# VHH binders against BTB/POZ and TAZ domain-containing protein 3 (BT3): the designs that were tried, part 36

Target 1, 364 residues: BTB/POZ and TAZ domain-containing protein 3 (BT3), of Arabidopsis thaliana (Mouse-ear cress) (q9syl0)
Amino acid sequence: MSSSTKNIPKPPPLPCITYQRFQSSTRKPSSLMRLVPKEALETWDKLFKEGSGADTYVETDNKSHFPAHSSVLAAASPVIATLLNQSRDKNGNTYLKIHGVPCEAVYMFIRFLYSSCYEEEEMKKFVLHLLVLSHCYSVPSLKRLCVEILDQGWINKENVIDVLQLARNCDVTRICFVCLSMVIKDFKSVSSTEGWKVMKRSNPLLEQELIEAVIESDSRKQERRRKLEEREVYLQLYEAMEALVHICREGCGTIGPRDKALKGSHTVCKFPACKGLEGALRHFLGCKSRASCSHCKRMWQLLQLHSCICDDSNSCKVSLCWNFKEKMKKLSKKEQSKWRLLVENIIRARNSLGPFSSRSSGLI
Short names: E, the ipSAE of ESMFold2; O, the ipSAE of OpenDDE; V2, 0.75 times the mean of E and O plus 0.25 times the DockQ between their complexes.

## First folded at step 16 (VHH; framework vhh_7xy4_2)

Design J3 (from s78 with S100N; at its last look DockQ between E and O 0.89; V2 from the best seeds 0.79)
Fold by ESMFold2, look of step 16:
Structure J3 (fold): chain B 364 residues (1-364), chain A 120 residues (1-120)
Amino acid sequence: as target 1 above (364 residues)
Amino acid sequence: QLQLVESGGGLVQPGGSLRLSCAASGFTFDSYAMAWVRQPHGKGLEYIATITWSGGWTYYSDSVKGRFTISRDNAKNTLYLQMNSLKPEDTAMYYCAKSNTGEPFIFQYKGQGTQVTVSS
C-alpha cells in the first residue's frame, strides 16, 4: 500500500503544554509551565516496556532482542533513522544492532529514547557507556544528562585524564573544561597519576596542550599577584606622602619605644612611618651627596611625587615643594608623563579604599 | 595482525581463584579501553568488566562485582582478570575485548577465549 503512505496527511504538531495555551504575546510562560506531565512520560515508558505494535527490534550481544517501534527510534535519533533505512533481515524486517556494550546499557539507552525515564543509580553506573552511545547516535538530551552526572563529583584525579580523552572523542566541551580545571588546580598530583603516564606515551600532543594551559594559568596568577603587589606599593607611597605633609605642616616629635616606654605613656603618631620618614627628611636636607645616596633617592622621589599632587605650592609647607615643581617643568615630556602616570596610579589606589578600611585614615 | 590471546582458564572448585591473562599485539594497547566478556554454554555474551586506558576507571557487572578485579599492565600489553570466590555460574568461555577506534566504549572480541569451569 505504497500509494496510501504517500497520500497520508502529516500529523499535526504535538501540543505544547504551556506555550500555545497562552494567547498573550507579552507574557512568557514560566519554567513550571514547560514541564511534561508525568502521565505522558509514563505512557511512553509503558509503550517501551510492553512493546505493543512493535515493527522492528534492537539486537544485543546476548542472543536476545528488544521489540521496538521504528518511528519512535527514528524520531529520537537521525543516526538511527539512517541505520533503520539501511537494515533488513532475511524476512524484510528492520532492526537496530547495538553490540559491544553491556545489554543493560542498551536497555537504558533505548528506554531513554522513548520516555527519558531512567534509574538514577544505574545511570551513574553506566554513565560512560551512555555518553558514548549518546554521541554515536546523536542524542543531545542524553549527552547533557551524562555531562551533568559527570560534573557532580564523578571525576577525580585518578580518572581525570581518561575522562578528558573520552570527552574530547565525544566532543563534550563542558567536561573537557571541568577536566582541564582539575589539571590546572592540582597539576603536581594529576601529573603523577598512571593516566598522565599513559597519555604522555600515547598522546604527547595532548600532554603539550595541558602543560601549556598550566603554564598560561600560572602566568595569569603571577600577573594578578604582581598587580596586587603594585597596589600595595602605591598605598605605601600614599601613606608616606600623607606622613610627609603631616611632618612639615604640624610637626611630629620623634616617637620611639626605646626611651618613651621607660618614661611613661606618650601619644603614638597616627602615621606609622613618621619617625623613619622624619629621619630621612633630616638626612636629606643635610646630605651633600644626595644624587649618590640611596636613602636620599627615596626621599627625592617622595618630594617629587608630592609636588605633582600639591594644588597650592605657594602656601605649601612641605619642604622644597616649589623647587620640585620647578624641576618637573625642566624634565622631558616623556619623564613628565611617567610621573603623572605614577601619581594617577597612587591616587587611584587610594580612591579604591572603601569605607571602614584599615587604610582609610588618610581618606579625608 | 591484531591479536588478543586469552589464557589462564581451567577447572577449579567452588570458592577457588583463577587469574586470566590476555596478551595483546598488533595495535597500540595504551590507546584503547579493554573489557572481559564471558559466554556460558548455550547463552549470550555478558560484558563483565571494563577498564579505561590507564585503569583510572573500571566497570563490573553485578554478577562479579566484589569478586573479580580487572587490571592492565600497559608496559607488557597485557590485560588481567583476577577471579576470586568462584561459583558454578561463573563457568563460561572468557574473552578479552578491545574498544573500537573512534568508539571508545564499544567493544569487540577476537580471540578463541579461555574456558573457566567451576565444578561444584
Scores: ipSAE 0.687, ipTM 0.899, lowest interface PAE 1.6, mean pLDDT 81
Fold by OpenDDE, look of step 16:
Structure J3 (fold): chain B 364 residues (1-364), chain A 120 residues (1-120)
Amino acid sequence: as target 1 above (364 residues)
Amino acid sequence: QLQLVESGGGLVQPGGSLRLSCAASGFTFDSYAMAWVRQPHGKGLEYIATITWSGGWTYYSDSVKGRFTISRDNAKNTLYLQMNSLKPEDTAMYYCAKSNTGEPFIFQYKGQGTQVTVSS
């Protein structure tokens, strides 16, 4: 009966998900304009600047009138469409009044509705005005541009609270998160600003929200650190147990099984924990006060832990493995549960290293 | 009732300095962005300076940039405009302006104004 060793084909290597860190290529905002031919943008910009065929005008507080095309404005903004319809006089003429803002901001706003053209420095200068205008007149494209500009280092510790308030008023969630992140990152500095002091008085609910967010963030960081530390402890325990098994089965250094001559082979031990464990074992064997000694207690715990993980306690060369396994059966359910949980955590920690993580024991 | 009362205007020589004040009442001053607006005789309104709630950000028109400074004292409900290196072109009625409720940086309410005249 020829046992056809079914050559189970090795599963294809898991695609190395090279987490290519999407370096967020700071795609210069100029890259989004690449989809529209330059000539088209120039044509629309020319139409705006020349005002040829204008059937309406935009009125500002400085009594300036910008010729405009009602069809273009109405197409760009449903709010403006409504306003233009309401402004229609008996002669069919329409006008758009934009008051309460700098005329330069209005000019930029209207220009953007035609061609999406802008000057970068002017956008930075009027970004808050344009954000509000884009919100009030429902121009999502301009709003997105304003958000991008604000997200590109425009916000600082002095203006972050004011920008946060503005962003909330304009329903700009992204900028709210950016501001919140800045507050969380440097709470000490931001909380000392005039922005914080004013906000505390004018909007105590917002202060509370921000403080809660900071507390929550810190708690999460602490918890993450704790989990990492715990994981490290479990990995150390695992390594110690491996070293224990190695020492007891094969021997290492000056300690080994009684039935085997320690081959003095200066072979570099593959188990990083063996050196430390050898010392611990020597102490354990020589200690006259094992019951009160903290080092001996740790060794007992390690031996007990090994017994919990060992599947073959009857043939195990680790000292007292069988004895501990029998003792474990007599423990309370609560204690058994604790040991089980510990074993599970160690196994989980081990499995998290993946097949390739040779821990270079860089004891830094 | 909402009130904005401007003061500090007057006659000054070219190169001189003035400090305008605006006393605000009838609303929560620190809950609104504020601005200074000026109106030369026979001309429209020019927004020359804007300040956020805390003063964390300020805007200046190119005509006054580097010469004028907007500031606020929220404890005193007062807006200020320090004007340095005044020019004849700065002659105007100066108004303190309050932003709209729910519409920051849109200014619909202004005071009675204070006259600034720059002349030799």
Scores: ipSAE 0.842, ipTM 0.972, lowest interface PAE 0.5, mean pLDDT 87
ESMFold2 (binder alone), look of step 16: mean pLDDT 83; pTM 0.849

Design J4 (from s78 with T50D; at its last look DockQ between E and O 0.01; V2 from the best seeds 0.00; counts 0 for: pae O 12.6 > 2, placed apart)
Fold by OpenDDE, look of step 16:
Structure J4 (fold): chain B 364 residues (1-364), chain A 120 residues (1-120)
Amino acid sequence: as target 1 above (364 residues)
Amino acid sequence: QLQLVESGGGLVQPGGSLRLSCAASGFTFDSYAMAWVRQPHGKGLEYIADITWSGGWTYYSDSVKGRFTISRDNAKNTLYLQMNSLKPEDTAMYYCAKSSTGEPFIFQYKGQGTQVTVSS
């Protein structure tokens, strides 16, 4: 009867999911392909610059006036439309007064209403003023542009507090978040700025909010660190227990069951904790003062912990496993609960490593 | 060569505090558990506290529990022992000790020690 060794074809190699690190192609800010022909924009820009046929004027803080077209302004902003209507005199003339911002910013703002044309350097210079104007006069397209500029590295430690306040006033949540993150990241530097000092005087509630946010962030970081440390401890305990079982059942190094020949010191043990545990066990076995010895106490705790996790205490080769299991039954409910919680935490920690996390014992 | 250098010992009154430091060199400090042990005059070595390689787990003897705190800075290769509420019984030579296997069970290789004397 010729045992036809069915050549089970080797499963095809698992596709190397080359996690192509999506190099975030620094997508160059895709020049928003202006869907509007350049000639059209130039025409509107020319109309603005020349002022031909203007029926209204814009007044700025320096009592500077420049001509404008009421129809264009009204079409671009419903708020401006209302203001122009309210300004209409007996002769039918209208005017728009924009005060509290630099004249240059007003000029840029009005130009933007005509053609959406702007100079990049000027936009960066007056971005905060333009943000305010876009917000006050309900020009969403300009507001978006201002937000984009602010999000592209315009904000620094010196201006972050001012930008934050302005963003809050203009209901720009994205920029608020960016500013808050910056404050949290480098509170020491930001709190030393003139912007902070001024804010502290003018808006003490905001200072309190920011301080609280920093404290909360730090607390979260600390808590995260603590949890990571705890997890590590639970994993170590798990490894120690595995090593204990290995040593007691199979033997490792110089310690093992009496009925089994110890595989010489040259065998590579797959349990990283065995070397340490071997030493601990040797101490435990030789210690004359086990009841008062801290090392022995730790070993007792480990043995007890094992007994809590062991499902087969009757046949278990781990020393005293059965005895500890019986002892555990006699403990108070409170104590039993503590041990149960410990076991749960250890199991949880283990399960969090996933099947593939071979702890490379990076013993470097 | 493995070196452990203890410092921070001295004379202190009962109820006082001291902070001991141990500078470690000649081995990968962050790979080993560390301990403090002490030796009273005319007595044997006594274990007092140990800490895992990461600092995530600490253990204290009953004699110092609640009063002493062991900590480490792996970036500085330094082990610390904060001692509060010191008692005359705490008078001893204090030694830093390194784990032999990296596990917090058996400690070997003690330094030269630093003397702590608690006396009114």
Scores: ipSAE 0.000, ipTM 0.193, lowest interface PAE 12.6, mean pLDDT 81
Fold by ESMFold2, look of step 16:
Structure J4 (fold): chain B 364 residues (1-364), chain A 120 residues (1-120)
Amino acid sequence: as target 1 above (364 residues)
Amino acid sequence: QLQLVESGGGLVQPGGSLRLSCAASGFTFDSYAMAWVRQPHGKGLEYIADITWSGGWTYYSDSVKGRFTISRDNAKNTLYLQMNSLKPEDTAMYYCAKSSTGEPFIFQYKGQGTQVTVSS
């Protein structure tokens, strides 16, 4: 109970309070089409292509008119339903005007409203136009399809910033996340692109948001590394305590209790810390000034730590275990709390080690 | 005072080349996708190419793919169309078009256009 107890290792800092983003584990509904017989889809696709019984039309910039069925269009899009109700041409017919995009994109958009049919290569070619159309006319199924196409290799470092800005305009959270992840994973490459340079000049608030996200990601990575390093220290302490108990009960190498046969220094021990601890324990047992010896300091600390964990009241073979248990009772409540927290963290680190985890012996 | 001023059109022989320019003013040019559209006499508009904010993605119609190249110089607020291997069917009035903030791939042209005539 001398000043040597002030040399016991400082407990690790308590975890910082961090802002936790609220996370819900929601299984996303399937993006695949409904389970519908192929013949039903083909029937709707045929109706679209033939236009039999059309009561409205779709007008495009190239003076083409697609015959269409107002009930189909209105059922597919509430925005289109409103627009059809508000439109009348010179003959009293309703119509849907879609100008400002390639006519091929309009054709694909309307066909999708009927049957969900599309050609894959043409879909990739027009994916941005179709994403915008799906947003403007509130067609979530087409929007999801466009998102799936974009997410499967369409986005690269050269276009990621442009796609991010488009995804924000179309309220496409999944693509915004995909783009942000690319920025975070390869910030150096992305920040050197023409897209970044243009965004820096034209949209500095977005640049600020992206840089803050990169910094936050780096901070989380650093915190994870710090926690892993701390966990490694806890595991080393646990291994040292196991080795101490092993030596005191059974002996190991050239050191152990007087009533045990020692196997010598050439045997392999299953306790990885045993060899390193042997010398420190030998010094500790022979040192006449243990309380003040700097070489004995580690053994004092290890014995104190063991005494906090040990449940054995009076048959523990570890030297001085009972003495340190009595010493622990005399510490202030603040000091007791610090040691108990350290013990809890050590046990937690050991308990998180899976049964298949092992450490290789690697000391040379 | 949004302005789109097309230039660089003219008369050219089949197989020839032209470079169209579109000078933009009155808006933040690099915040918008841009497009080239054309209108043959008496016919509707054809959207032949478009380009994203930085040029990170481009679209070409099948009628011009491989022959035309859209590009932009955001420092000069200028959109370009390099037209090679010109054919008589490329004869049209060519317009520069701008997207809107709320509808990034819905394009509107506002200029007077520049005439391209391919004939011998």
Scores: ipSAE 0.720, ipTM 0.913, lowest interface PAE 1.4, mean pLDDT 81
ESMFold2 (binder alone), look of step 16: mean pLDDT 83; pTM 0.849

Design J5 (from s78 with E103T; at its last fold request DockQ between E and O 0.91; V2 from the best seeds 0.80)
Fold by OpenDDE, fold request of step 17:
Formats: C-alpha cells, sequence, structure tokens
Structure J5 (fold): chain B 364 residues (1-364), chain A 120 residues (1-120)
C-alpha cells in the first residue's frame, strides 16, 4: 500500500513584516496591510479556513480543534513557537492549547496570525481579549491593532478605569495615556464612576498617581492662564505707551503738544488706547491731589515706564521723559533691574503678536 | 484558599428565569475580572459572559446576548448571572470563573458549578 505522500505545498514564507518603526503618523491602521498584496492575504486566509496540510492543531476550552500549520504559528509568535516545541510528542506531533478565553476570540486570534484578516465588529467585541492574547503570545501587530481600536472611541467614562488597568497589565503605554487624558479631561465624572471606586479600593497607588496627574494638569492650565493674562497686561501697557507718545507728539482729542495749537483734527485716531489715556491725562493735569490720587500714581508710573523705553529722551515730547530717565540712573541696581525686566516683557509681548495682528478695534 | 461557590441553579421551564450567584472567597474579588462559563453535558466549556473589575465593561456570547446579564457586588464578593428567557439549549453546568493573576481575561479558576436544566 504505497503511502502517496500528498505533496502538501509548503505554505509560502510569511512575509517578514519588517516592523519598520512607523513613526506615529496618524495614518489609519489600514496602511500596514497595504504592504501585503490582497491576493496573498486571501490565500493565507483561505489556508487558515480550509486547514489544508495542517500539521498541528489549536485546542480551546470548548474542545474545539482548529487545524493549523506549525510553521505559520511559529513564525507569527516566538512564544507560540516555544509552546509548540514543548508540546512535541514522541511522534513529533505538536499542539497549541489556548485556554481561559472564548473560543471565538481564539479563532480570531489564530486567523489573524495567518492573514491579519478580521471583522471589525468582532474586533470591537473581543478587543480586550485579543489585547491580552497579543500580549501573552507576543504578537505586536495584533497588539497595535487592538490599541488602534481602543483609541478610536471605544473607551468611555464607565470603562476607562478598567481599560487603564488592563492596559497597564499589558504594557500598553499609549492606551494608558489615552485613559489618563480622559481622566484629566473629565475628572469629576470619572471619579464618580464605579470604576474609580473599585480602583480606589483595590489599587490606591493608582488612584494617587491619577490624582497627582490631575493636579499637575490643573497647575499647568493655571500657569498658562496666568501667562496669557500677564501677556495681555504687557500688551496693554505697550498700547498705552504708544498712545502716550502719539498724544504728546501729534495730539489727540483735546490734548496735544505743548508747543502746537491743537488743530481740531477730526482724524480717526488709530491708537486704541488714546481715548482712555486722554481721559487719564486730562485728569492728571487737573488733579489737585496728585500725590494721593491713585489715577495720578498710575499716570506717573506710565510716564516713568515710557522714559525707560524711550531711546531719545532729549528730544522726546513726552513730559518728564528726560527727568525720569535721569532719575532712573540714580535708582538702585535692583530697581533698575525691575524696570528693565518690565520693558523686556512688554517688548516680548509686542513681538509675540507678529506683524499681522491688526487688533481690529471692533467698535460694535 | 481560593473558593468559588456557585448557587441558584435548578430545573426551570422554557421561557423561565434563574439567577445564579457565585460567592468568592480567598482572594481580592474586586481585583479580578470574572466570567460565567457553562458546560453542556458531553461538550466543552463555553464562555458566556465576562465582567471587568468594576463592571464598566461586559461581554456576552451571542448565544446568551440579550437574555443574560452578568453583574457583580464587590462589597459582597459575589458574582451574579441573571438568566431570562431560558431555552433547552441553556441546559448546562454553570461555573463562575476567575481571571488569572497578572493576565486579566484569561480565566484559569472555576468553581464546582451549579446545574441548570431547562426542560418542559
Amino acid sequence: as target 1 above (364 residues)
Amino acid sequence: QLQLVESGGGLVQPGGSLRLSCAASGFTFDSYAMAWVRQPHGKGLEYIATITWSGGWTYYSDSVKGRFTISRDNAKNTLYLQMNSLKPEDTAMYYCAKSSTGTPFIFQYKGQGTQVTVSS
């Protein structure tokens, strides 16, 4: 009885998925699959489904046996390769036992090892199982796919803490970050969930880490706000300074240069701060209690600030510019440094607006 | 010692309802994902429902989806399975299963089980 050695064609070598470090470009998971011809994937998928030439099998808890190819499985996972070798009997037969998970998840897992084919809805359904399997059996490609699915809106406030814990267990840093970001974004809601309550009891260190992250995030946010507010103040000061120079040099409204009759120029002033500053100057000029007046004090400070910024104090038409400049030379080094810093900050703020920031004074 | 004790099984008519309970002891219950697994006579194990630590996510097999509800009370160290609209095909030994340490969703431990028989 001539044992017709059915020449089972050797499955084509699995394409060495050279894991090129795909830089995190936001490219849809579909791009990695693009490197393998569709026909090749279909062939592998068919091979899996038909089980033709199978030399091993995958066993699940439901006692189902999936015919498989040891070479394919071993190529897909070094862990599986080891397990297959360990399972080798006296006859050279091997098997892979995957227990403790739904048979359907195992099926999807093994199919993926062949062809990377999957159904989207099934992937969403079994994403956590497959994440764990990919982790346990060291299948980075599947792990990446699971991560992508999880990152595409699968995580919500109710499951975020559980997913975070799972991600930590599976060393999935990206998902940990996503979960953390969600916690930070909506701490109030997430902290009220059952997930948080359970985590607090079971893993108080994780709670602490999350709380610290929230606090840090808030601190950063506050600091950013503070810097923006500060910048705004410096810009206002800059505008006021420009207005001051304009009023003193050219005149605006009812106030003009000491040496020139205010030609009632009905010309629309281009300086947004002129209206306010004109009022302030008018007050300053008429105030009988300048020493005790808060408005006069502010004007005095503005005039002093101008003197610090003015490069030509000798010819400057701003009142007291020269006087203040001389006074500034007599100040302590510490005080001079404070004024210098203020000037630097104002200039920095101004320069940050770029050439095109026409603050259109929308007079509505 | 780790113990999982299932209860609530019995004989029920088709269309009836049962509520299974699993009392867990000997481990930190809220630190593990839990599952219900059933085994029909002469058949293998079927994972029919899974629940995460807090219940923030649940899985159901297609065979029980819409009819069964898995829940947990961590304060009582108890896992539940509400079974509605029972069918003869649901006849099986039902086991509570605990996930492995360090590998969530890999279930290695199960209880003694409770028999559910659905018959007219």
Scores: ipSAE 0.846, ipTM 0.974, lowest interface PAE 0.5, mean pLDDT 87
Fold by ESMFold2, fold request of step 17:
Structure J5 (fold): chain B 364 residues (1-364), chain A 120 residues (1-120)
Amino acid sequence: as target 1 above (364 residues)
Amino acid sequence: QLQLVESGGGLVQPGGSLRLSCAASGFTFDSYAMAWVRQPHGKGLEYIATITWSGGWTYYSDSVKGRFTISRDNAKNTLYLQMNSLKPEDTAMYYCAKSSTGTPFIFQYKGQGTQVTVSS
């Protein structure tokens, strides 16, 4: 880059951060919506279009030359600065050669370096060319704009694998994530596309990475679903245990301590599992062969769980609490550990309840 | 060693159709984006169509959009251009181009090309 105090063009205003996302920039921005006034952008756009004081040019394949200002180009891209330093044409002038892309894409690229101005429909048509140019010439602001366009519905199941490979070559992490998310969301559809088939042959390491990501995502979803289902079971068990204690201490409806049941209830029961327990507890109280009765199994399990949680070894009003504590001591170490772990899980599920949670799901 | 051989050109009347082929050898064809480029006599190159590795995305210049179709057969290492509703303005030498290694969508052509002439 050479500096001349008599001929110093202003660099193009490159957007870095706006108050609005790039989705908003697909509409013409107003001076009230950006950090950079519209007048400043139009000044640089005018310089680009008019070419006054140009000291270099941009050469394209179609024999078109764009007059340009070396200080503007070099300030916008360190890669371009290097290329201009090495260039000389037959007349001794510096130049920038951009071949291998449509000249319209080159025009849009250079215009963006000056002013960040662009036509929305043309930008969408050339977005992949411009992404590659922005990467090759190290123009992060243009790269971000291309990424925003791609992220807004441009990518579909037919092109997602091709776009992913392009994004990896251009180090575009956001688009890589978008593509990966699409692969994970609809793996069956994406894996049947021609893009996937080509990738299997040309880049098997990438295929392995994608398959592993899909498997990992499915495993995490299944584990989350399983834990939520377990939590619901644990909460039902806790609600049943609370209702059992309530019935044994205070009575509820026709079940409970005789002196409290005869007096009746003055308030609506606040333990939702009581109704679900009533039939099982009524059977349990009247069954003469409780120890071997299959119908009493749930009550035995609830009593065992209660005995594992109960802090009151001698004064507990829950029937047979002490007997079950003694039975617990006679179980194998493995069986004892299973019950203790179950109790800890139930307590953890209760402790995760929000302060205003009221579960209407019953033990029924 | 790398070779791109264009064929299928010829003389055709306005409104007619042609199908161009490009046989590729000496490189892994399905690892590269491909393009068709044309050069009218005495004029510069025009990039008229581009196709990604698998064909998941295509680009057409406004001059040919709706009339030309780019396609590829990766099993046969062949690129195609179906040209319909040909106009005298389509008269040009047509070249097949391969993207650069590691820099997709920057294209290079190396073949002799195939002449398409639309006249009468």
Scores: ipSAE 0.690, ipTM 0.897, lowest interface PAE 1.6, mean pLDDT 81
ESMFold2, look of step 16: ipSAE 0.681; ipTM 0.888
ESMFold2 (binder alone), look of step 16: mean pLDDT 84; pTM 0.856
OpenDDE, look of step 16: ipSAE 0.843; ipTM 0.972
ESMFold2, fold request of step 17: ipSAE 0.688, 0.673; ipTM 0.894, 0.891
ESMFold2 (binder alone), fold request of step 17: mean pLDDT 83, 84, 83; pTM 0.852, 0.852, 0.850
OpenDDE, fold request of step 17: ipSAE 0.843, 0.845; ipTM 0.974, 0.974

